# Designs tried in a protein design chat: VH-VL binders against f9uss8. Part 43

Target 1, 221 residues: f9uss8
Amino acid sequence: MVLTDIEYLLSYLEAHHVPTIKKKRHTYLTYHGLAEHYTYVLKDGIIKNSIILQDGREYNLSYIAKPDVISLLRDEVSRSTDQPFNVRIESEYATFYQVNRVAFWKYVNSTPELQNYVKNYYRKKLSENILRLQRMVMNGKKGAICAFIYSLVDLFGRKVNEGILIDFVVTNDDIAGFCGISSRSSVNRMLKELRTDGVITVKNHKFIIQDVSYLLDQIAN
Short names: E, the ipSAE of ESMFold2; O, the ipSAE of ESMFold2 at other seeds; V2, 0.75 times the mean of E and O plus 0.25 times the DockQ between their complexes.

## First folded at step 20 (VH-VL; framework fv_romlusevimab)

Design rp2 (at its last look DockQ between E and O 0.70; V2 from the best seeds 0.00; counts 0 for: pae E 5.8 > 2)
Fold by ESMFold2, look of step 20:
Structure rp2 (fold): chain C 221 residues (1-221), chain A 122 residues (1-122), chain B 108 residues (1-108)
Amino acid sequence: as target 1 above (221 residues)
Amino acid sequence: QVQLVQSGSELKKPGASVKVSCKASGYTFTKYAMNWVRQAPGQGLEWMGWINTNTGKPTYAQGFTGRFVFSLDTSVSTASLQISSLKAEDTAVYYCARVEDDFWSGYYMDVWGQGTTVTVSS
Amino acid sequence: SYVLTQPPSVSVAPGKTARITCGGNNIGQKNVHWYQQKPGQAPVLVIYYDSDRPSGIPERFSGSNSGNTATLTISGVEAGDEADYYCQVWDQKTEWVVFGGGTKLTVL
């Protein structure tokens, strides 16, 4: 059986006895702009990366809900920038491998399989950012909200009798931050419209998507 | 101490008007919509509608779109129900009850007023 | 419009478990809330979101909701639990709050 590149990385870290750390819900692993001497690899849990804008609003960039490297922003010779994002734990707990940045790059530079992981990592992140930019170009706040909700299916989606359950609690403030919407009341209104139109329903503080085609139609324009 | 205190009971003749007030205290008035619920003697609870306390926009249930008017005075955290052209069938206890005005609200009423009895008789 | 059906009454012996049902088409897809109303008093919320308990409500009050039936369960029933019990939903299609007809719980 052939390991995926992330499976290879995880096996490599375990074989080298790389230590782990554990963080609780709503604590931060890293902060935007602070120096960081470690590379973190998500082992288990859910995190959200974000930045704080000059006007004090939190701009949410993405969730990481499967094992992945948190950030590869600094190589062993670069002095250019610090940590690019705030990284907050959104699950009850999250566990991370903690690797010295210089050591991590030494592993990569000596291991062709890890070089392949890093190449695919950058390609994946570039593709994800291009899709995020396309969402931001959408011609309305409702389109952005629909795109965001649809993006949650691959991360948290689970089939249930009522439709597709998004098995994760997402607040209006979080949605506003992901969609670049400054008004909580605008988010509230648009979500109520989607609920009334039978596109989504809410059960126990979680979304259930009942009309995926509607969401896709709002994204395609 | 979250509390809704309603005005006192009213005895009215058919054709008159009545205004039931509901004064809120202990919380941010504009964060919760105000519901009105009717209970006729020996009957169950009947939702009359609600008013958005931030915008003042009312929503009336079917059957309550004419003689029933919801209003606010946000300066004193008070919601009011006015019933005009009173009929004998308007005899009931009228409750105010708050519901959080948020998408994640389940539309449940966590705090109720004590009720105001309106009696309409000849 | 959307209809919630409750039995008119339920009788239970002290110390036993009362189960009050609330029937509705696909009610398992809705968030169900429950209110207790004692004679001459305003209703009091006892369960919200199917199974969540407000502060001050004893643990012997619990709720469940699946399929076409939601159930309020009161274990260790006491004489002080005698009251009318109402289930309630918000119906997304009509955009209205809907109450059940009420169930009188008698402890005897």
Scores: ipSAE 0.149, ipTM 0.664, lowest interface PAE 5.8, mean pLDDT 87
Fold by ESMFold2 at other seeds, look of step 20:
Structure rp2 (fold): chain C 221 residues (1-221), chain A 122 residues (1-122), chain B 108 residues (1-108)
Amino acid sequence: as target 1 above (221 residues)
Amino acid sequence: QVQLVQSGSELKKPGASVKVSCKASGYTFTKYAMNWVRQAPGQGLEWMGWINTNTGKPTYAQGFTGRFVFSLDTSVSTASLQISSLKAEDTAVYYCARVEDDFWSGYYMDVWGQGTTVTVSS
Amino acid sequence: SYVLTQPPSVSVAPGKTARITCGGNNIGQKNVHWYQQKPGQAPVLVIYYDSDRPSGIPERFSGSNSGNTATLTISGVEAGDEADYYCQVWDQKTEWVVFGGGTKLTVL
């Protein structure tokens, strides 16, 4: 029987009776720059990674919407225990395995399958970050918004009669934070333009994408 | 605390003009567009249009592009409706109502003024 | 020019359930809002986004929207619910607000 890397990690944590914690919507698991001695693995729920910029804006880095390790930027020999970013719960609740950071790396260092997970984790995260930065740097503000909306399809998209429903609530503040836009009114205006062009609409507080090709045409390759 | 307070009832002759005011309080005036809604006696609600409180640009529904003028005085958070060359058919209750001017708003009117009755009779 | 159609009246006995319909072409693709208006009073929002209740509106007010019909449902109807009810959408093509013709709810 062959488990995927994440399935193996989850089964390993269960077999070792790793405790879980539960956090409510819009509370924080960790804060950027504060000490933390645990590695957290998302078991269930959706979270958002962010940092607070010097001007007080929240810069959003990524969503994690499937089981995965929250961060592997610190290992067992790291002197810094500072968390690299804020982790906020976006679902009604989120559940995490909570494992001592040193203990987590002992598991990894003694287990070839977990070593393989970690290697793939770093490759995946590096590739995702490179592609995200490329699209953000090469697009204007409207293109960045189109790229962000398109990125939600794989995370939250479902086909419906009207197009593709993004089954997740996103605010103008969230979009501004993902797209590096300081003006909430600019986000609002550009979303209205996309609606006028027949590209997106709103149903029950959520995006419906009516024209995916338009989004792709606005994204720099 | 969020409130829209309209000016008092008006009795006018045909051919006169009337100005209905709507004073907003308890919220950021420029965050919400101001709508005007007419209700003739025994009739339903009829949307007349709205005014963008950031830009001052009005949008009029079909049939309201002539004698009806929306305006703002942002210094006192007040929107106004002026009706010129009044006709008997203009007899109605006129409401102001706010709509959040946001992509995510469903464009529902969460707060209404109390209404201003305009009566036009010879 | 998008049109919303409501029945002119609905009668219901106290304690029973009233259903007020709002018909429109593909209205299930739109966000439907509902207002209650008692005689001599301004309209009051009772349902928005098809099914959400503003603060202060009892749970017995509910809404649904699918296909060509949106419905306001009032369970356990009380005499104080007697009023005119209007549905409303915002039309993306024209960028205009559209009201239904209104439904008079009578509690007998």
Scores: ipSAE 0.548, ipTM 0.788, lowest interface PAE 1.2, mean pLDDT 89
ESMFold2 (binder alone), look of step 20: mean pLDDT 93; pTM 0.951

Design rp3 (at its last look DockQ between E and O 0.92; V2 from the best seeds 0.00; counts 0 for: pae E 2.3 > 2)
Fold by ESMFold2, look of step 20:
Structure rp3 (fold): chain C 221 residues (1-221), chain A 122 residues (1-122), chain B 108 residues (1-108)
Amino acid sequence: as target 1 above (221 residues)
Amino acid sequence: QVQLVQSGSELKKPGASVKVSCKASGYTFTKYAMHWVRQAPGQGLEWMGWINTNTGKPTYAQGFTGRFVFSLDTSVSTASLQISSLKAEDTAVYYCARVEDDFWSGYYMDVWGQGTTVTVSS
Amino acid sequence: SYVLTQPPSVSVAPGKTARITCGGNNIGQKNVHWYQQKPGQAPVLVIYYDSDRPSGIPERFSGSNSGNTATLTISGVEAGDEADYYCQVWDQKTEYVVFGGGTKLTVL
């Protein structure tokens, strides 16, 4: 049986007895700009990446909801060890492999299967980041919100009688941060418009998407 | 603490007008919509509509589009209900109640005024 | 247009469990809220979002909602629980708030 790249990485870390750490909801694994000597790999749980903009606003980059390396922006010869973003736990708990940064790259450099993981990781992350930039640049605020809600379907979507339940709690502040919107009240108003138009509704503090086609239409140019 | 204090009871004759006030305190007035609920003697709760405290735009339930007017005085955090051309059937207790003006709100009324009895008798 | 149906009354012995139903077409797809109204007083929120309890409401108040029926459950009923109880939803189609007809709980 052939392992996927991430399955191979996880098996490799287990075989090398890499220790794990556990973090609670809404605590931080790392902070943007602080020195870090470890590479972290998500074993289970959900995290959110973010940065603080010059004007103090938090810009949310992505959720990671399945096993993946948190960041590969630094290697063993990088001049800076600063973390590229804040990593906050969004699930009740999250578990991470904690491996020395230099040791991690020694594993990669000596292991062709891990080299393949890293190549695919960079291509995947570049493609994802380009799509995120397109979401924000090519759409108005409402289009950005629609694109964000649509992106939650793959991460947290579950089919229910009422439509597609997004089985995850998000706030207006979280949405504002993902969409580059400075006004919490603007997010609130646009969400209410989507509800009035029959596109979304709320059940037990979570989104239910009633009209996926509408979301897709709003994010097409 | 959070409170909605309504004006005192009114005794009116048919054809008159009445204004029920509802003064909010202990919270940011514009973060909550104001809803109005009627309860005739011995009867259940009847929703009359609501007013957006940011825009002043009212929405009236069916049957309340005419003689009933919702208004605001934001400077004193007060919502008001005016009833014109009073009829005997308008005899009821009138409540104000707040609903958070947030998408995630389920449209529940977490704080109510004490009620204002309007009696219409000839 | 959307209708909520409640029994007119429910009687329960002190210390027993009262169950007050709220019927509606596909009410399990809606968020149900419950209010207690004692004689001569304004209503008080006791359950919201089907089953959440506001601060200050005793743990013996609970709620459930599935299919065509939502239920308010009061365990260990006390004389002070005698009141009228109303269920309430917001109907997305009409954008109206809808109340049930009310249920008088009597503790005998």
Scores: ipSAE 0.417, ipTM 0.766, lowest interface PAE 2.3, mean pLDDT 89
Fold by ESMFold2 at other seeds, look of step 20:
Structure rp3 (fold): chain C 221 residues (1-221), chain A 122 residues (1-122), chain B 108 residues (1-108)
Amino acid sequence: as target 1 above (221 residues)
Amino acid sequence: QVQLVQSGSELKKPGASVKVSCKASGYTFTKYAMHWVRQAPGQGLEWMGWINTNTGKPTYAQGFTGRFVFSLDTSVSTASLQISSLKAEDTAVYYCARVEDDFWSGYYMDVWGQGTTVTVSS
Amino acid sequence: SYVLTQPPSVSVAPGKTARITCGGNNIGQKNVHWYQQKPGQAPVLVIYYDSDRPSGIPERFSGSNSGNTATLTISGVEAGDEADYYCQVWDQKTEYVVFGGGTKLTVL
């Protein structure tokens, strides 16, 4: 009966016959700093946001694993099409509504429900980013890894007999990029330490979290 | 082509020593730990332990902590097993097998050496 | 100290399905790997992570793992499948690799 604000946005886009595009795993939807005329809304799939630093290192910022706008950093008044992040597809496929950027903001400005979506979106994303920065700054490397693994529970977590399954495949390189760790071998070592301590294990290529309290105790040290 | 090539079979008397070598080729030697597995005549596979090819640190299964020594020569991509004070019960085929040195590897042995038969008889 | 139990032998007619079991306490919570060993040869990995097949292993080989039993299934058995089969886990508590005792598959 009552639509959430994202459900309202999706229904609005369908009613306006907004076209969709489909992208394959490990291809990029957008690149940091490149011109783009569209706002993209994730319909289905999983993507990863990242930035490539001047020294060539890639820092991963977040996953988007549910329908949501990819980025609202481009406003209606600016003709800038600069993308704030690289956006890579992590699922086998991902499908996006492709909305002309100017048209998207016209929709928002004429529609109170979409204005409410945008207000809530910005507040939520700002809060999430501030919290992420605090957790990364306040923790050593092992603490950052624990914080990252814990963050996957809400995105991909599923209870199983042996603990909490993270129902998504993540690589050491991806973890290094999320945790600001320069070497994947350092990630590898710390993950093995967590396994030895009975905190995590691997089942069928995926994390099982065996001791979530340990992860929480390591955060904000 | 990924290969593990072991040294030839050996016939030894009780009390002697033997060194089984395992030369790796076709891959980055330090990306994989080296495991040792023995198989006595008519018996199953028995895990002996492993050696970290990056650090040279061995880990021995229970019962293999005395007379059995794992070692490396990384300059020729070779792992070795030395058995001292040989006993008749050491008669077996000895295998080397690699396991990827990665948290995600699951500890399965994807490539095996051809085996080295050590026979201890008086 | 973790123990894997396999039947000593299994006989199957050509073209039928062989099922080789590997028993262990809560083995469904572990990752089970399977090896084929023909006489005079080194073992060859045929299944890893319960059910994944390495490149070059026929689809006739499949695996499952739940509860206290892992099973290697070989459908359409051929004479060339006659071999010893071993299950294997890594035990997190002891950090040891553990092999089952082996099962001789005979094709009659």
Scores: ipSAE 0.578, ipTM 0.801, lowest interface PAE 1.1, mean pLDDT 89
ESMFold2 (binder alone), look of step 20: mean pLDDT 94; pTM 0.963

Design rp4 (at its last look DockQ between E and O 0.88; V2 from the best seeds 0.60)
Fold by ESMFold2 at other seeds, look of step 20:
Structure rp4 (fold): chain C 221 residues (1-221), chain A 122 residues (1-122), chain B 108 residues (1-108)
Amino acid sequence: as target 1 above (221 residues)
Amino acid sequence: QVQLVQSGSELKKPGASVKVSCKASGYTFTKYAMNWVRQAPGQGLEWMGWIYTNTGKPTYAQGFTGRFVFSLDTSVSTASLQISSLKAEDTAVYYCARVEDDFWSGYYMDVWGQGTTVTVSS
Amino acid sequence: SYVLTQPPSVSVAPGKTARITCGGNNIGQKNVHWYQQKPGQAPVLVIYYDSDRPSGIPERFSGSNSGNTATLTISGVEAGDEADYYCQVWDQRTEYVVFGGGTKLTVL
């Protein structure tokens, strides 16, 4: 059977005996602004990309919950080797292929299937970032929270008797960081309002979305 | 380290009033709502309601909206229960217990006061 | 209002397993918490969110919740486990805390 582009990349890395590393929950793979000579590819686990603001707050950019390259913002001729963001492990463990950045681009430049992966990667990331920016700018703080919760459905959603379970633990700090909200107390209050309105509830530390249409209406307004 | 210390036992006549205090220490008082729980002799636990310590807004369970008043003195991290027009059926142990004021809280009471016995003699 | 039903008493021999039930309509959709109250003492939390243990509660305490029944299970029962046990939920509809009637565990 034909491999997807990510499956091709993973099999290519295995065939070339690219070493892996394993990291524990809440440790960092990379830090924003530090020089890094490797390209990392997520093999298994969940990570969060972020920037630490000067006041110590964490601004969260995205989750990566399926195999994918962590970042391709630098190529083999780039003058800057600085990592674009922090990468923190959110699952119990995560495993990464660790490949020299120059070597990785040599693989890509010589391999049409990997070139196709890279083209699709950039298209995907650009589209995701444009949509994320649009949602956050258009909807205010409560709308941003609704948009964020809705975005978790594709990443972690499962249908259950009570509605849609978000099968992943998030905190008020995480939500604040994704939504650009300065305080966890404000997030807490807005989540309680959504619960009172019958939009969301909590079962065993996780969201259950009871009214998806409400979330969509907040994004559309 | 974290504790809730309640005022001592009270013996009262019917028609009198009583005020039970609950002093918190070892944690940020305004992060936790304060519950009040009654236990009549030989009976189970009965939730009376709670008070949000950051706003002072009380919620009273059904049957506790009349003679029962929750209050706070945040300057000394103290919650109080006042019972007016005491009746014989008010004879019970009264507990304070905290619940984290957080959306993700399951509304469980992780720390309890030692209890205050109020006896209303006929 | 939402109602939780517990058996009034359960007897178990030392070293055996005690099971204390908490019945409620669709309780499996709620978060169940359990408290132990020894004679003359305040209650203490022993299980929260159906099955989580607070720090300091031994692993022989466990919980489950599905359908219309939540269960507190105490394996290897010791004399010191003799107490009253209460289940509790928070009901989203009323926004009230609800306790079960309590179960006296006797260790024979």
Scores: ipSAE 0.473, ipTM 0.774, lowest interface PAE 1.9, mean pLDDT 89
Fold by ESMFold2, look of step 20:
Structure rp4 (fold): chain C 221 residues (1-221), chain A 122 residues (1-122), chain B 108 residues (1-108)
Amino acid sequence: as target 1 above (221 residues)
Amino acid sequence: QVQLVQSGSELKKPGASVKVSCKASGYTFTKYAMNWVRQAPGQGLEWMGWIYTNTGKPTYAQGFTGRFVFSLDTSVSTASLQISSLKAEDTAVYYCARVEDDFWSGYYMDVWGQGTTVTVSS
Amino acid sequence: SYVLTQPPSVSVAPGKTARITCGGNNIGQKNVHWYQQKPGQAPVLVIYYDSDRPSGIPERFSGSNSGNTATLTISGVEAGDEADYYCQVWDQRTEYVVFGGGTKLTVL
């Protein structure tokens, strides 16, 4: 079988004996604005990208729940660069390949398969950012919540008798941060409305999506 | 220290009224709905309904929408149950119990009052 | 209108394991909570969300929930565990709290 782009990258890093580091739940791998000499590649675990706004609120950008490069948003040549966002570990542990930035880009520039990974990475991240923008500016608050919950299906969704289990614990604060909602009471109320409408419920601290079509209908096209 | 302290036991005649109070302390009163639960002698627990402490909106279980009235005095963190036109069948222990007013709460009662015995006899 | 069914009593020897069942249609899709009530006392929460223990409840109390049956399990039963036990759910359709009929645990 042909390796996927990410499988090729992981195999390449293993073949070059790239070291790994391990981080514990709710610790940070990187912080927004701090100089960093490494490119990190998630090997296993779940992380959350965020920034802290001037008013102290945490604005959540995305989860990364499968192997992927954490960020490629800076100069390909400099030995170090400022990190674009905070990266917090959301699983019990997460493991990362730690690659010197200059070495990483040398690998990419000399290896067509890694160049293909990087092209697809940028296309994927652009698409994700467009959808994030739509969630924030084109939907009302309820639509933003519906879009966010729907986005968790690909990351954490598992079919069960009750519907689709989101096999990951998410809090009202997390949802507020992803949806740009400052009122946690507003998040709570809208989730209760969705439950009353038979769209979602809670089993063992986790979402069960009972009506995915309803979520999609609430999202601006 | 979180606690719910209820008013003392009552002995009443049929046709009278009674008010059971439940004083909350040690937590933010408006963050929890207040439940009322009845237990007749030798019987199990029977949910009567609850009152949202932030709005004062009551929800009554089936069969409790007539003679039973939930009310609040938020200035002293107190919920009350009033029972009018008492009948012998109203003889029971009446409990207050809190439930967190949150989507994720699961609707379990983590703190209970000590109970108030209402006895209706002629 | 959702109904929870419990056996009226369960007997267990000291040091053994007690299992108290709570039956309901598709109860495995619901979150089950358990209360202990000793004579003359208010109920006390011992298990919530099927299997979570509140602070102060010994590890020998555990819970499970699947299919049509939830179970409260008390291992290493002590005389002090003798009490009535109630299961409880919140029913999404009616938005009501529902209690089981209660089970008297006797330690022989």
Scores: ipSAE 0.552, ipTM 0.796, lowest interface PAE 1.2, mean pLDDT 90
ESMFold2 (binder alone), look of step 20: mean pLDDT 94; pTM 0.960

